VHH binders against ORC1-type DNA replication protein 2 (cdc6-2). Designs and how they scored, part 42

Target 1, 379 residues: ORC1-type DNA replication protein 2 (cdc6-2), of Methanothermobacter thermautotrophicus (o27636)
Amino acid sequence: MKGDKRRDIRDILLHDETLFRNMNAFDPDYVPENYRYRESQMEALAVCIRPALRNGRPVNAVILGSCATGKTTAIKKIFEMVESTSEGVVCCYINCQLHTTRFGIFSQIYSKIFGHQPPETGVPFSRIYQTIMQHLASEKRALVVALDDINHLFYSKNANKVLYDILRAHEVFEGVRTGVFAVLSDIEFRYALDKNVDSIFIPQEIVFPPYTREEVFNILRDRVRVGFYPGVISDELLERITDHTMDTGDLRYGIDLLRVCGNLAEADASPVIGEEHLERALKSTGPVNLIHTVRTLNENEREFLRILADAGEDMTAGALYELFRESTGSSYSSFNRIIEKLEFLRLIDTRLTGKGVRGNSRILIPRFSREDLRRCPGF
Short names: E, the ipSAE of ESMFold2; O, the ipSAE of OpenDDE; V2, 0.75 times the mean of E and O plus 0.25 times the DockQ between their complexes.

## First folded at step 14 (VHH; framework vhh_gefurulimab)

Design x7 (from u2 with G106N; at its last look DockQ between E and O 0.01; V2 from the best seeds 0.00; counts 0 for: pae O 16.4 > 2, placed apart)
Fold by ESMFold2, look of step 14:
Structure x7 (fold): chain B 379 residues (1-379), chain A 121 residues (1-121)
Amino acid sequence: as target 1 above (379 residues)
Amino acid sequence: EVQLVESGGGLVKPGGSLRLSCAASGFTFDDYAMAWFRQAPGKEREFVSAITWLGSTKYADSVKGRFTISRDNAKNSLYLQMNSLRAEDTAVYYCAADEGLYYDFNEYDYWGQGTLVTVSS
């Protein structure tokens, strides 16, 4: 009649006992109070916005850096600071992985200004746009829009329209002052704008170089100090989490490992995170960036990834197409569009075999492990 | 459902004038920016002129001072008055519509079939 010492699920749900003193510290949207190693970048961002606070036009910027370099955090922090001191500048952060269309982008701007979504039906884009710009003109408010992961707007062929509509609004709505922060997480991505958009988007470049291992450790340690009670995780385990984070190149992976480890330790009714919790977390956790990117895909694109992931080795495009066509009924033209999209999103790479004499095939190389993909929701 | 039908094209002598029309149907005309583009044989389609739903206009440098864009919302019609025509104005002229601002690039949502303008002696 011996009872188990482990807590059951009801105990976890019904008690306010926790290892977390602030679980939000491990959320993707968390903006830390102690944000370090980016002082010069924060200063450059502030300089771009400062004209808007002085009744002038913000300076456009291109913000460059790979994942885990703090670009998004810096932008959110500067926006919070600006909005806490002025109502004369509307700062709108938009994740272009989630909002890929002109209507979607401007719906987010509309919601930022007015506190509610525009109607989906019965109101054309031109009226939503006009409402936004007339508000900015009449209230003498500048607009700064951060387009995070702007590469997704190029894939959707919305980038030219979105940039034009934001940056040329002053030509039709006198006194409107707008600026754009374009954020690129793939530093190798070379965008091409129409010449008539390029002429109005003349940005400052602000570079976020990779963090060192020690900087990553200290960043994660700061999150531990905010998010866990003292003594919940050892520095030794944090070093291991730092190493796994460096392997992915994505700081968010390390932050999510901390969250999962904490949840596992709570489920075990453990007062601390141990090595066993990290080992279990590693089996269950994929990179945060992969999870977010996969959420933007339609069902045919997801089926493409499932087929590719189930292969034990790299597949040729021809072999994949046969399986894909059997599963989806899609044309070869549609299949090629999916390859282009997934390569653009950096989910796959393509390499030519060089067999033009007897046949020419591409090899499709996933940039994810099959285990990482299977950890994503819906896979 | 959406239709843009151009008319008024034809053969015109250099220095002459021509007025193009575009009849729009299938959408609320007053909510759209309207534009003219043109494509000469073997060349890429190029911007000519655009007008917003608020009446603001934009012109390509090659046609400024010679062409005038206008719209008549009561008739759901777009116009292009072309004066002082030159041989290089010879092209198929396309009407375009979009809910965005008056783009001077070719990403409009709706397009007509075009009307041929030939400037020759």
Scores: ipSAE 0.738, ipTM 0.924, lowest interface PAE 0.9, mean pLDDT 85
Fold by OpenDDE, look of step 14:
Order: C-alpha cells, then structure tokens, then sequence
Structure x7 (fold): chain B 379 residues (1-379), chain A 121 residues (1-121)
C-alpha cells in the first residue's frame, strides 16, 4: 500500500529541475515552425489570397474539417506569411466563439487595422464600419477575414449580416477588396451557409481531413521534441498517448495529455514520464470540447457558471441575476447576453416555468456540475 | 460505429425492482455523459436520469429516491437501478450519450433503441 505521500507543496515549487524545454509547445495556440501534413491546404489558402497581393479581390473560402485538424494553425500561418510579405493586405483572424456580435466582429477588424479598440461608448456600428472600409479604400489595402467557428454566428443570427457587411462593402465603398475565410467544424453548417449567402458567397472549399495515426504520432513527437528535454518520454509511451488521442479524434487531447503527464511527472520529481503519470492524466483530463469551450469564456461568464453551478437546480433567471450582479456589478443586458452565449455553447439549458402568476420566469439549468467544470483549466 | 444497446427491461409488479443496462461502443465512453430517458405510450419522451463522466448525477423529481444511475467505465456500461416501481414508470427506456448533460433527448449525440419496462399487477 504505497502511502499517497502528498509531496510537500514546497518541494514541488522548489524543484529546480523541469522536464519542459518549452512548455508553450503544448499550448493550444502554439504554432509549430514546421507545419506538417497540410501542405496542400496551405497552398490552397495561399492561392485564395494571391489575388489580393496583386491588387485583386481575394477568393473566398470555406475551410472544412473536424476539430483539431489544423485549420486554425494553417490560417494563422498563412496570415503571418502574407502580412510579412505585403502591407497591402490586412489579415484578420476572429474566433467567433469569443465574438458573436456584429459589433464585436468588426471591432476586431478595427483593432487589427488601427492597433487599438474602437471607443466603447457612443460610437455606432455604422461609424466603425465606415472607418474600416474608408481606410481600406484610401490605403488600397485588401482585407481577408477568417471567421473561425463561424457556426457560432449562426446561433446569434449574425452570420448573414457579418458576411454581407464584409462581402458587399465594395458596393458602398469604391475600390474595397474583401474576402472571407469561413471555418467550419460541422458539415451541417456548410449547407446553412449556402442557403443564406449563395448569391454573394462563392467560396473555394478547402478540406482538412482527419490526421492519420502516423501523422498524429509524428505531430505529437514533434511537440515532444520541442516541449520536453530528450529522454523525458519514451516512444512506447508516446504510442499509447497516440492511441488515446486517436480514440478521441482530437489532436488537442493528445497535446494536452502530454502537458498533463509532464506536469505530473515533474510534481513527482520524476526525470521521466511513466505509465503511472499517463494513467493519472487520463483520469484527470476532461472532455476536450468542454475544456476548450470553457477556455473561451471571459471572467464574467465563468463567474456566472460558478454561481449557477453553486445555486443548484430550478433557480430563476431573476434570482441568478441578483447573485451575478452582486458578484460582478454587471448589467441585466450583460447578464442576458451571457445566458444566450452559454446556452448556445451548451453549457446551460433554459426552461420557462409556465406556472407563475407574475409571468413566465426563465429557469436556468447548468449542464455540468461544478466538479466537472473544475476539470477545465481556468475555471 | 457508435452503438448503445439497452437491456434489462421486462415485466415487474408494483413495488418491484429492475436493473437496466446500457452497453456502449464506438466512442470514448469515459469522456461522455450518459443519460436515461423514457417514453410512455401516448406521452412525450422525458428525462429520467443522467451521470457525467466524473460521476455527478441528476434525477427527475418523479424518480428521486427510487432510481439510481451508475456507470462502469471499464465495461463501457451504464446502469439504472429502479426500485419501488410504479405503474406510471411503465415506458420504453432509452440510453443516451453526449459530452454534456441535457434534459432534452434530442440534444444527445447518441441513443439506443430502448428497452421496455412494464409495471403491472
């Protein structure tokens, strides 16, 4: 019965030896130097942008692929390359999980162009929009916007508006050259895009197929090479991690698993990652999609989830607002926005009570317990 | 291919007990919440119970204190122990799986064909 000797926190903190050469290599936002196995997709993306480099309009694209197939990384790399090559093209990456409003989307574009956020108060959308488009026209700069996880804009009913605003800008502003990369993880939304914007959005389809086992292994191996010191993890263990990764169909799971294993091994003052660390990591790792979703939440959104999780079942929106307001000082409008977002993200359910004399109160129901949410980093 | 196969249904007398099982395959069971739903004849499908991947449980008010949901990740199996059964518990019981916990059956990614539970004197 090897006693769970809870290592002294001090020992953990003072341990000078780290297994990590570069911890950032295991970050979901890490962009590897060598982006392998997506050469054709990268080329396709480049071809779409190429006209913009020649004073033409960029070609629109729909980027399709399951989660963690390298879409985001590919787009970011191409954008970096383009921006390094020409000042005549503005590339704006927008995560639509984070920005779901029309104003929010264009604020990101504004910030990309001007290096600062638009004024928060008193400036209408029209002014921001005009400022962006006028600048592009006057400076003869093309705009390419990547809308990552654009499906989130469909839920907010802003997808069509945003697409029209970007793609039809040339109709109002002479000489404006804009293009959109719509990134989708769900094929169902591909059809939705076609139905709603068929007249103006004629995209090149770029598909990111799932990684093969070999590809996953090699990708993880590369992360190990960059992220860990030599000898920290065996190929045998990496094979096992690869197998687990393949079971989830999400490369991010494997990357995170490596990170967690490394942390556990380090905490144990082990010079190597062992099987025991992997077993523990597997037990501690939550669903990848939930983890990623929770990571996209801001502080107020997380706080609301905490409040909701603590409040239990069948609490009314009104009651929850009071708690939320007390905690954050946020307005009711902000509160409603958070509810809508969390519902859309499938973190909460809403139900109408139907019974009350004083009107239909909304009951908010968490889809995850506090304990479950705690498995998510940042919560 | 994802499969959820329910078993354990049958005829039982009021006050009796029954244990339902759901065998899961084709997905990473440990990462999913599992749920039981039921549909009585002529009624809408309703939430019965759910258990998250961590083991947190939820119950409909109608079954609280009588039903117990559990899971065995090593066996990729979901269970529903039903005690003190009532006539109103008669329904087809469905197993469902999703990353999240939902009260609406339609929100679940996967579901089984169901198993019939009949409570009758």
Amino acid sequence: as target 1 above (379 residues)
Amino acid sequence: EVQLVESGGGLVKPGGSLRLSCAASGFTFDDYAMAWFRQAPGKEREFVSAITWLGSTKYADSVKGRFTISRDNAKNSLYLQMNSLRAEDTAVYYCAADEGLYYDFNEYDYWGQGTLVTVSS
Scores: ipSAE 0.000, ipTM 0.234, lowest interface PAE 16.4, mean pLDDT 85
ESMFold2 (binder alone), look of step 14: mean pLDDT 83; pTM 0.851

Design x8 (from u2 with T52N; at its last fold request DockQ between E and O 0.82; V2 from the best seeds 0.82)
Fold by ESMFold2, fold request of step 20:
Parts: structure tokens; sequence; C-alpha cells
Structure x8 (fold): chain B 379 residues (1-379), chain A 121 residues (1-121)
């Protein structure tokens, strides 16, 4: 009877049949061989970097697009192509979510050039910087730096310094040629720069629009061909996964559904992915943006959201605090800090009632559905 | 603890000269870019001049040709020679330090308390 619902962990680990031809096809870091529907964006990136191959200065770019529109893949592909054709251009991709400080950014550039990290103690930033730029000048190499999720440098108050130090290096180190590809969700990025930095970072805008339904289907089908053996999933079921992917607007959700469906079918010892596997995967997977944001919350903040969601409607701050205090024991000051954080993360809105028994009561409004929250880890 | 102490301010007539000094301690002076900023009454703080760890200099257009920035690494000191002073140079002058290139915006890591320069007949 247990064979129908769950399998022993040891049986799963010892299972010798797999539906996956290449499991890596479903990894977030996977760079597809067949990268489609971004030919004009790839051309624009190439035009920006081409002067660096001919002893000129690269053109700065801002790369705009919602999550999962192929921006990171495009940058990594163009960097690979440039480096395969020339030793005269250093291409450095940096995830600003992981490297949020001036020292961190330039340590990554240093590591790209020299093959090892700089010493973390006893070496001032200025010496690391000088070593980088002296190398670029003496070896006559250009530098192109991609700053992915550059908003994190603004949040850490490092953006002005990083951009200035990269883009004005030529003023001190004769012949150094540098450029920046900044990846951002919108154009407002320019409003946040100091005037003296904004004047030197005059980027070409390259837009990655959302994929169409047909494009999403074909991208997912390409991943199926690489990642699964033939016949593992039907085109009909893939159409359904495409529809769910379009509902979220995030291609990574569709790729993750494929991975989860494959794992479920494999655990069932099924030779194919069936309708039942997709239904189970849909129950266990929530919207990607909400899931990522919720993972940054502590337990008290999660309890706040559970109470708000369970109400099923808008709720006054006073009413929610009473339930929250009973559950967590938190002070009203801590409760207010949670409201501020959740509003900053755009998980809730607040409105003033204008009248109330206690005066200036607020109404707390969720920006999420109860159903979507329940699909997030920890809810 | 890092300290930057400005000195040399005072009252000077138009056309006169002053030399500002900034004594630095608590960090390896040679590894830092140094800068002067100023703030006139009722105005925002503005960039005056900077000199980096290789001796490269930058000047605001309003002071170019009249002011000279210099540093003495043996004495951990930054200087600003101000010649041909004008009424519009009246301000509190601040010394600043950062390991970066030589920023002409005010995001330096360390700041002094300032020294007042008044240019008046």
Amino acid sequence: as target 1 above (379 residues)
Amino acid sequence: EVQLVESGGGLVKPGGSLRLSCAASGFTFDDYAMAWFRQAPGKEREFVSAINWLGSTKYADSVKGRFTISRDNAKNSLYLQMNSLRAEDTAVYYCAADEGLYYDFGEYDYWGQGTLVTVSS
C-alpha cells in the first residue's frame, strides 16, 4: 500500500532508471546551446563591445528587462565569444546580489585577470585597484564589466564609487579602456547616480521584452530535448506547462515545473511524465517572485503574513496586532517595524481610515493572494 | 581612530592668498586619495580639488589656475594653496579621504571638521 504514495529514501537513492538525459538543462545557471529569440539584443551587445576589440573604448549599456528574459544568458554568451576571439579584452560578469561592496566588485575583477583572489587582509582597496589598472594599461587590454542586478550596489551605497572608479580609470592610467553593462529592471537607475557619475555613464539602452507564448513553448521544448530522453513528456502536456508559465510571467517557473515533474515521475518509477505529475508539481510550486521575497523573511514576519492571509480580507493594524502579539509576544514597536519592512518589500499596502474608535487606525492590505502564499515554503 | 584636522583658515582681503593644511592620522596616508570640499553659507557643499595616491590632481572649474592641491606623504599632510582669492571663495573648507580614484562628489569615507575662510574687504 505504501508503494502507491511514498517510497523509501534508500530506494530513491538506489534507483537506476532515470528520465533525465541531462539534468543540468534545468539548472538556473544553464547556458543553452540553442539560445533563441534574442538575436537583435545579441547584436546590440556585440556593437557595444566591438570597439574594445579594435583598441577603442567599449560603449556602456543598460540592459533592461523583467526576470527570466534571458539577460544573463546573453551577457555570458557574448563574453564567451569575445574572449574566444581576443586576449585584448577582459570580460567580467559580476552578480551584485553576491558582491555588494566596492572591494568585492574589484576583487572579482582582480580574480578574473590574475586567476586568484587578492589577499583579504592587509591590502588596501587602492593597491588592488592600481594593480588591476596598471595591468590593463601595460598589457593594452580593455575591460568590460557586467554588473548584474546593479540595484544592490545602490542599496549598499557603492554604485557611484564603483562606476566612477571603472569609467574614469583612463584619467590616471593612460590608455586604459573600460565599459560597463548594467543590468536593471527599469530605466530609473539613472536618477540614482550622482551628477558627476551620471555624466560619464551614458549608456545605450538594450531592452529584453517578455517572451511570447510561442517563444516560451519553444524554449521549454528545447530544454526538454536537452534534458529528457525522447518521449518522456508530450507536447500536449508541455502546452499546459507553457500556459502556467505565461500566467506567472517567469520562464524559470516553467523550467522548474519540468524539473519537478521529472523528479516526481522518477520517484513513481514511471517511464513518462503524466498529468498526475503536473498536478502534483503545481501544488508544490508557488509564484517565483513571492517565493524569493518570502525566503528573506524571519519567522515573526512570516507569522504576520499568515495572520493577514487567514483573515481573507483587509484588516486594521490594531486587530492584526492583537492576533500577532498573542502568537509571537512581540511589542507594538517591533510590529510597526515589520509593517514598514513588508511595505518596503511591496508585500502589503497601508491606508488610513480617517476615522476610528482609537483615532488614526490603519488598514493593512495584502498584495498577495492567500492561495499563492500557501504555496510558498514555510506557509 | 582616523582623524583629519584642518588649519590655516582666516580672514583675507580679495586678491590675497591662504594656505590650508590638513593633518591626517589613523590610516596609511599613502593609500588614500585626498580632497578639499567647501560649503558657503546657505549653499550646498561643493567639490574644490582632489589629489590621489599617484599624485594625479583634479580641480573644480571655479578654482582652476588659482588653487593648487599638494600632499606631503612623509608628514601625512594635505595642503591647499589658494591664490587670487575672491568673495565667492568664502566658505568652510573640509578635508576628505577615500581609497578611491579621486571622487568629485561627496561620498568620501572620512571628513574633517572644517576651517573657515572669509574673503572680505
Scores: ipSAE 0.783, ipTM 0.944, lowest interface PAE 0.7, mean pLDDT 85
Fold by OpenDDE, fold request of step 20:
Structure x8 (fold): chain B 379 residues (1-379), chain A 121 residues (1-121)
Amino acid sequence: as target 1 above (379 residues)
Amino acid sequence: EVQLVESGGGLVKPGGSLRLSCAASGFTFDDYAMAWFRQAPGKEREFVSAINWLGSTKYADSVKGRFTISRDNAKNSLYLQMNSLRAEDTAVYYCAADEGLYYDFGEYDYWGQGTLVTVSS
């Protein structure tokens, strides 16, 4: 009866030995010093920004690629390089999953420029906008805005306005120089801009193809080199992690898997990551796509999914709303917006049922298992 | 409640003039860009003119040189002076408001009910 030596939580917490040299290397937001395999894309991005460094207008771009193809990292890296090289260019990265309103978008720009957020209440959008553009004009600074996951602005019907406000600013504010990097993870996403916006946007297309297996392996290896001490993980195990990563098509999965394995090994007081840790990690990690999607959700959206998942059955929109309202205090309009978003994200399906006495009721159906959802971090 | 009320529409002969007014209420007028749109029978709504909160103006090519947009912030009013009117200018004219830059497309936050302008001999 080999005594289940349940390691005392205290022992786990106080263990002085860490396998991690740099835990940040496994963060999704980590920007490697050596960003390999995207040289051409980086060059293309640089070419788009180059005019701004020379008192010209930056070239707009549409950046296309599946999730975890390095788009975000590339953009952040180039922005860092540009800002380190010149004070004459302001680069603003905006995640449109988090900021879907026009006010939200420009608040991010404002914050980037001035180092603080605009007031949430009492200040009209026009004043914020004017302050930004006047500053750019007076300081002779170009603005490059990366709108990551811009599809969310289309869903919120703010895409045309946001793009217009950024790109047409020079018509009202003399000398303003602005450019937009629109980032899309869904290559199939067909966006239709208003003709007046389309005529100005005229983007350069920059494509981020999926990483090859070799590339994935090398990228993960580099993360290992930075993030772990030498000898913590074998190349053989890394090959297996690479295989699993390829199955998901998401590099972030592999990076996270490394982190999780490291944590498990450390918890076991193992000096190395073993196969057993990988097996445990694989069991504990939900589908990567789901995890990533859920991570982008706000608290109310997560709560919505939680309620739906906990119900154990398909729910009518009305029934779910009652629970949701009780939990969040949100309005029906907000609730409907969440439905639309989650449907768009393919987290739920909606069906109309003809049989209801009071008209067609909308049934909400999760596309994931409850178990998978529970495996998502932050849920 | 936000309200935009257009007035000044009517029947006018070709070559004539008309002045449209839009009375705004329920929001801080001076913080908004204002615009005129029009919709002719059987046609889509089209941009006519806009004026933003800085006083910058934009005109459709079809009305440039003939129409003048203006605003009176003290009166919360938007105006459209229409000169040299043509049969093609016959439409329902709508007032619109938005907090952003002026737009030459129809994505404004607020809309009026419209006023009919008929140009006929």
Scores: ipSAE 0.847, ipTM 0.965, lowest interface PAE 0.5, mean pLDDT 89
ESMFold2, look of step 14: ipSAE 0.736; ipTM 0.925
ESMFold2 (binder alone), look of step 14: mean pLDDT 84; pTM 0.862
OpenDDE, look of step 14: ipSAE 0.834; ipTM 0.959
ESMFold2, look of step 16: ipSAE 0.758; ipTM 0.934
ESMFold2 (binder alone), look of step 16: mean pLDDT 85; pTM 0.861
OpenDDE, look of step 16: ipSAE 0.830; ipTM 0.954
ESMFold2, fold request of step 20: ipSAE 0.772, 0.771; ipTM 0.941, 0.943
ESMFold2 (binder alone), fold request of step 20: mean pLDDT 85, 85, 85; pTM 0.866, 0.866, 0.867
OpenDDE, fold request of step 20: ipSAE 0.846, 0.845; ipTM 0.964, 0.964

## First folded at step 15 (VHH)

Design y1 (from u2 with K13Q F37Y E44G F47L S49A S77T A87P; framework vhh_vobarilizumab_d1; at its last look DockQ between E and O 0.49; V2 from the best seeds 0.00; counts 0 for: pae E 5.5 > 2)
Fold by ESMFold2, look of step 15:
Order: C-alpha cells, then sequence, then structure tokens
Structure y1 (fold): chain B 379 residues (1-379), chain A 121 residues (1-121)
C-alpha cells in the first residue's frame, strides 16, 4: 500500500512526541514538584490544617486571588503532603465549576472517603450525608474541603447550604471536625453569605497576589524544562509568551500556548518551536475562563452577552434593556437579575453615569471581546 | 409537585391548646428541615419553631416552654403542639420546608397556605 497510507491515522496516533519529555507539565491540573513563589501562603495553609492533625478542628480559610495565581496548585500540594503524613485527615478538593450541586459536592466527598461513588439511585441525600459524617466521627478523621471557585454556587444559595452542611455537622455528629477552604477571586462575594454562615465561618484570609513578570517567566521556564526536551523553545519566544500571559493575567494561558506550540511544531515535524508556531497558536487559543463560565448561562443570559458584545463601546443598562426586550420579551426585573448574575460571575462591570434615578443609568462594560465570545460554545 | 397543607387552626380561649399539622408531599421528607412560621395582623412573618432532619429543635423565645415542634417521618407530617396560648399568639401559622437539612438558612424554599389561630375570650 505504498503511497496511499502515507499519513495513516495510526502513524499520527503512534508519533513519538519528539518535542515533549512530559506532556503532563502542560496539563491545567498538573501539580509541579518545583512549586515556587508561594512559601508564605503554603505556611498559612499548613497552619490552618495543623490542628486537624492534632485531634483539633481545622481553621477555615478564604483564599483570595485572581485566576491562575497558584491557589489551586498550593491547595493540591498541601493536601498531598497532609495525606502522605496522616490518614486522620480527609482532604477533599472540589472544583465548583464542575460540581455545582449539593448532591454533586457531597458525592465527591463520599468518593474521596470510600473509594467509590454513592449508589446511583434510591438513596436520599440525608443518608449520604449521614454516612459521611458517621464515618468521620467513628474513625476520628477530620475533613478539610476546598471549594475552588465557590462563587459558582452563590446564585442558587448552594454556597450557603454547602457551608452549613459542612460547618454545622459537629452540632449533630459529636466529635466531627470539619473545615472549609473557600477559594474566591474577590472578597466581596463573601458578603453574599447568610449572616449565620458569617458567624460560624470566621476564616483566616490568605491572599495570592498576581505574579510579577519575572515570576511568570520563571514559572513558564520551569514548565518548559520539565515538559520539553532541551532546546525546543528559545528564551526569546518564551519572553513573548510571558508578555501575552501578563496581558491576560492568566498563567494558564501561557501554559496552554506552550502546549499548543509544541503540538504544532510536532505536527510540522519540526525539531523546535519557531515564531510561526507561536503566531498560529495565538490565533487558535481561546480564553479558558470565559468558555467555562459561559457554559453556566441560559439562553436569555447568552443573548444579553451577544447584544452587549455587538455594541462595541460603552452601553447603558437602559439602552441594552431596549434591545434585550425586543429580542427576548423579558421583563425589566428579569433583566436586572441577569445584570447581577453576570457582574457576580465577573463577565461584566458596571459604573454609574450620574444620569437617571434608577439602575438603568449604569454603564455596562464587558470583560471579554466579541472575538473571544465567538470562540465559546453556543455563540 | 411539592405541597405543604396545614390544618388544626381555629378559635381558642387564652390558656387553651391547639395542635397544628402539616401534611407534606412531593419530596423526600427525611431530607428536609421543617419549620413553623407565623404572621400576626399588621406584623412581619416570624419563626416560631424549627426542626432538623434528625429531630434537633429550635424555638423563638416567645414560645419556648409552651410550644413543641415534632415530626413523624413515617407519615410525612410536621406538628406544632401549642399549649398555654396567649392573645399575642394570634396569627396565621405557616409550614415551611428547606432541603438544606439545617433550619437556620434564613429562607425556606417551600411554604404552605397557612392556618389561622385566634386566641380570644
Amino acid sequence: as target 1 above (379 residues)
Amino acid sequence: EVQLVESGGGLVQPGGSLRLSCAASGFTFDDYAMAWYRQAPGKGRELVAAITWLGSTKYADSVKGRFTISRDNAKNTLYLQMNSLRPEDTAVYYCAADEGLYYDFGEYDYWGQGTLVTVSS
């Protein structure tokens, strides 16, 4: 079959990845061995967990920082260290973008403890909850739950309910010791909590500031050294990727650019990543945060974003409502709830114009471009 | 369809007793915290008593020692035994349910239509 299977799909699948020593280094969930620039934050996290290792209650924490400032990596690192030290503390990391319901969240906790998912059918939530808490009490194990991107739970009161279920367990199950690491991009979301949750939560605040440009470059270079063979990418191209990463404020974008560049060079059978590969990668990579967030939106909320994106420049809430009503027939109260949700999700900003007495005088500012929105499913 | 139906209200003399019932359907009763609220004429709605999914209770100070909340999970029914009734207990009493297991979230998801209790000579 000479000539007719030159690019057989099997040859593509079996390509030996000559540029990548370790593809995992570019995985968003990768936990590096060489984790840098967060020593004080790691100490603060350890201090919060340490009472749990000494038969006490863990200290609750609010972990603040913009996307990709190392919050998730730090939490995963400390959880790995704790679990290697003791079986007396259950550490459960939960991505609230993926697990948005009480049942889903507690199913993850159940799976962490018992090694399998809870029964698929016929089991009420209260039984799953009781099984978890009775295990913790009888085995004298503490529970630390990290709720990453907890802001995704606030809209439906899920955050309050989940926090209540975890933090008040000791009131019913004697000896149960629980703590929560709530990961937030903005401390203002904390004020959306029920007053009773605020009185019980009382967290230590741990801040992850933005990385400096030098820190970003060094983090990306560390990933290059783990993930690529030597000489695959020049420092000059890495500086350019660093600049693009700084422009977005999202380290994950830089890591994804590296991965895409590597894939493109490999597909070209090139021994190195060149400028042409970076240029192609820049055209193909989308904003990871935007894509994940817009997946949570209903059709009216998506239409709101389309109208706002098409406007190009500043648009007042009043002007947007006129277009939105024409397109959807929705009430002003529904429109306002959408504004609140989208601002809460950090998809838009508002500022006052000094005009009008009511909320329709606000200027609505998208945190995304129309081009970026078009790369999202459903747009 | 979640449904809460109160019964047992009526007119009673000061010092008398009433027992309110709330029949629940359309949800797994065992998974819910339950509560009684009341709204007196010209006043806001206030918590009277709450009971967790496992039977732990909380009472408003004004009714503590006189009222008893209970639940029968086998019958999907919530009760409020009201003893030593006073004129200030006159109100519409509402049954409430919340999937949150614990009753102090501030808002309950489901509400009954209410049953009137009048305490008057």
Scores: ipSAE 0.140, ipTM 0.592, lowest interface PAE 5.5, mean pLDDT 82
Fold by OpenDDE, look of step 15:
Structure y1 (fold): chain B 379 residues (1-379), chain A 121 residues (1-121)
Amino acid sequence: as target 1 above (379 residues)
Amino acid sequence: EVQLVESGGGLVQPGGSLRLSCAASGFTFDDYAMAWYRQAPGKGRELVAAITWLGSTKYADSVKGRFTISRDNAKNTLYLQMNSLRPEDTAVYYCAADEGLYYDFGEYDYWGQGTLVTVSS
């Protein structure tokens, strides 16, 4: 009768020995000191900013690549470098998943420039905009704005206006020098720009290809070196984690997997991460992309995902809308917007079924399993 | 309720002049960029002139030197002075408002119903 020594939660909490040298190394937002395998992309980004350092206008760029290809990290690193080199250039990184309105976007720029948020109440967009551009002109500072996941601005129908407001500022404010780095995971959005905006944007394309297996392994290894103490994880186990990471096509999955394995090993009071920890971690770790994407969704969007996940296969958009309306009281217009967004985010697929009495019924197909969704925070 | 009401349209001979007005209500006029658009029969809507909240102006090349956009913030009114009118200026003219800059791609927060301008001999 091998007594299931349920380790006292207190013992787990009070365990003084940690496998983690630096737990932050496994954070998705962690910026490694050594950023490898993106030298050409980093150079390209630098070339785009270089004119701004010489009192010129920065070159606009479209940064293309799938999720977890290092786009965000590259941009942040370049911005840090630029800001350390010159006070004449303001670099503003904006996550468009978090900021989808014009006011929101320019509030971030305002905050970057002035070190505080704009007044919350009663200040119109035009005043914030004017204050930003006048400041840039008067101080002779160039502005480079990175719009990460700019596809979210397309969903909110603010993309054209935001781009136009940034790119055409020099027409209203003399001497203003602005540039935009648009970060896209899907090239289709590149073609969604209005022709007039496209004519002024004229971006340099910078592509971030997927990491090779070797690159993934080395990146994960570097994270291990920073994040764990020596000897905590074997190269053999890291190879396996690399393989699992490649299966998902998301580097973040591997990083998270390492973290989870470490936590499990610590909980077991093991000095090393073993195969058993990996197996347990694999069972507990959902698709990281799904988790991250779901985190960016609002309450109604999440509710729809719940409904969709609970709904059997091959439900029509109409049927799903009824459920959604009952749950949220939302309009059909809101529902359609959510569908479009979720499709864009590749959370769902839509198919037209030729058989509908009142026209072509749309079937909504989740790209995730109910089980996967349950692994997401808030579900 | 936000309202933009255009007036001043009508029939005019080539070489003639018209002054359009747009009365705005329901929003803070001073904080908005304003624009005139026009749509000729069988053609798309196009920017004619725009004016920012600072008074900066933009004109389509086709109307530059002939048309003048202006605003009276005290009256919440936008104007378009049209001189040397041509048959090709025949269109429905729309007033538009937006908090941002002037846009030439037709995305404005608010639109009027339009006023018809016909230039014919």
Scores: ipSAE 0.782, ipTM 0.931, lowest interface PAE 0.6, mean pLDDT 89
ESMFold2 (binder alone), look of step 15: mean pLDDT 82; pTM 0.829

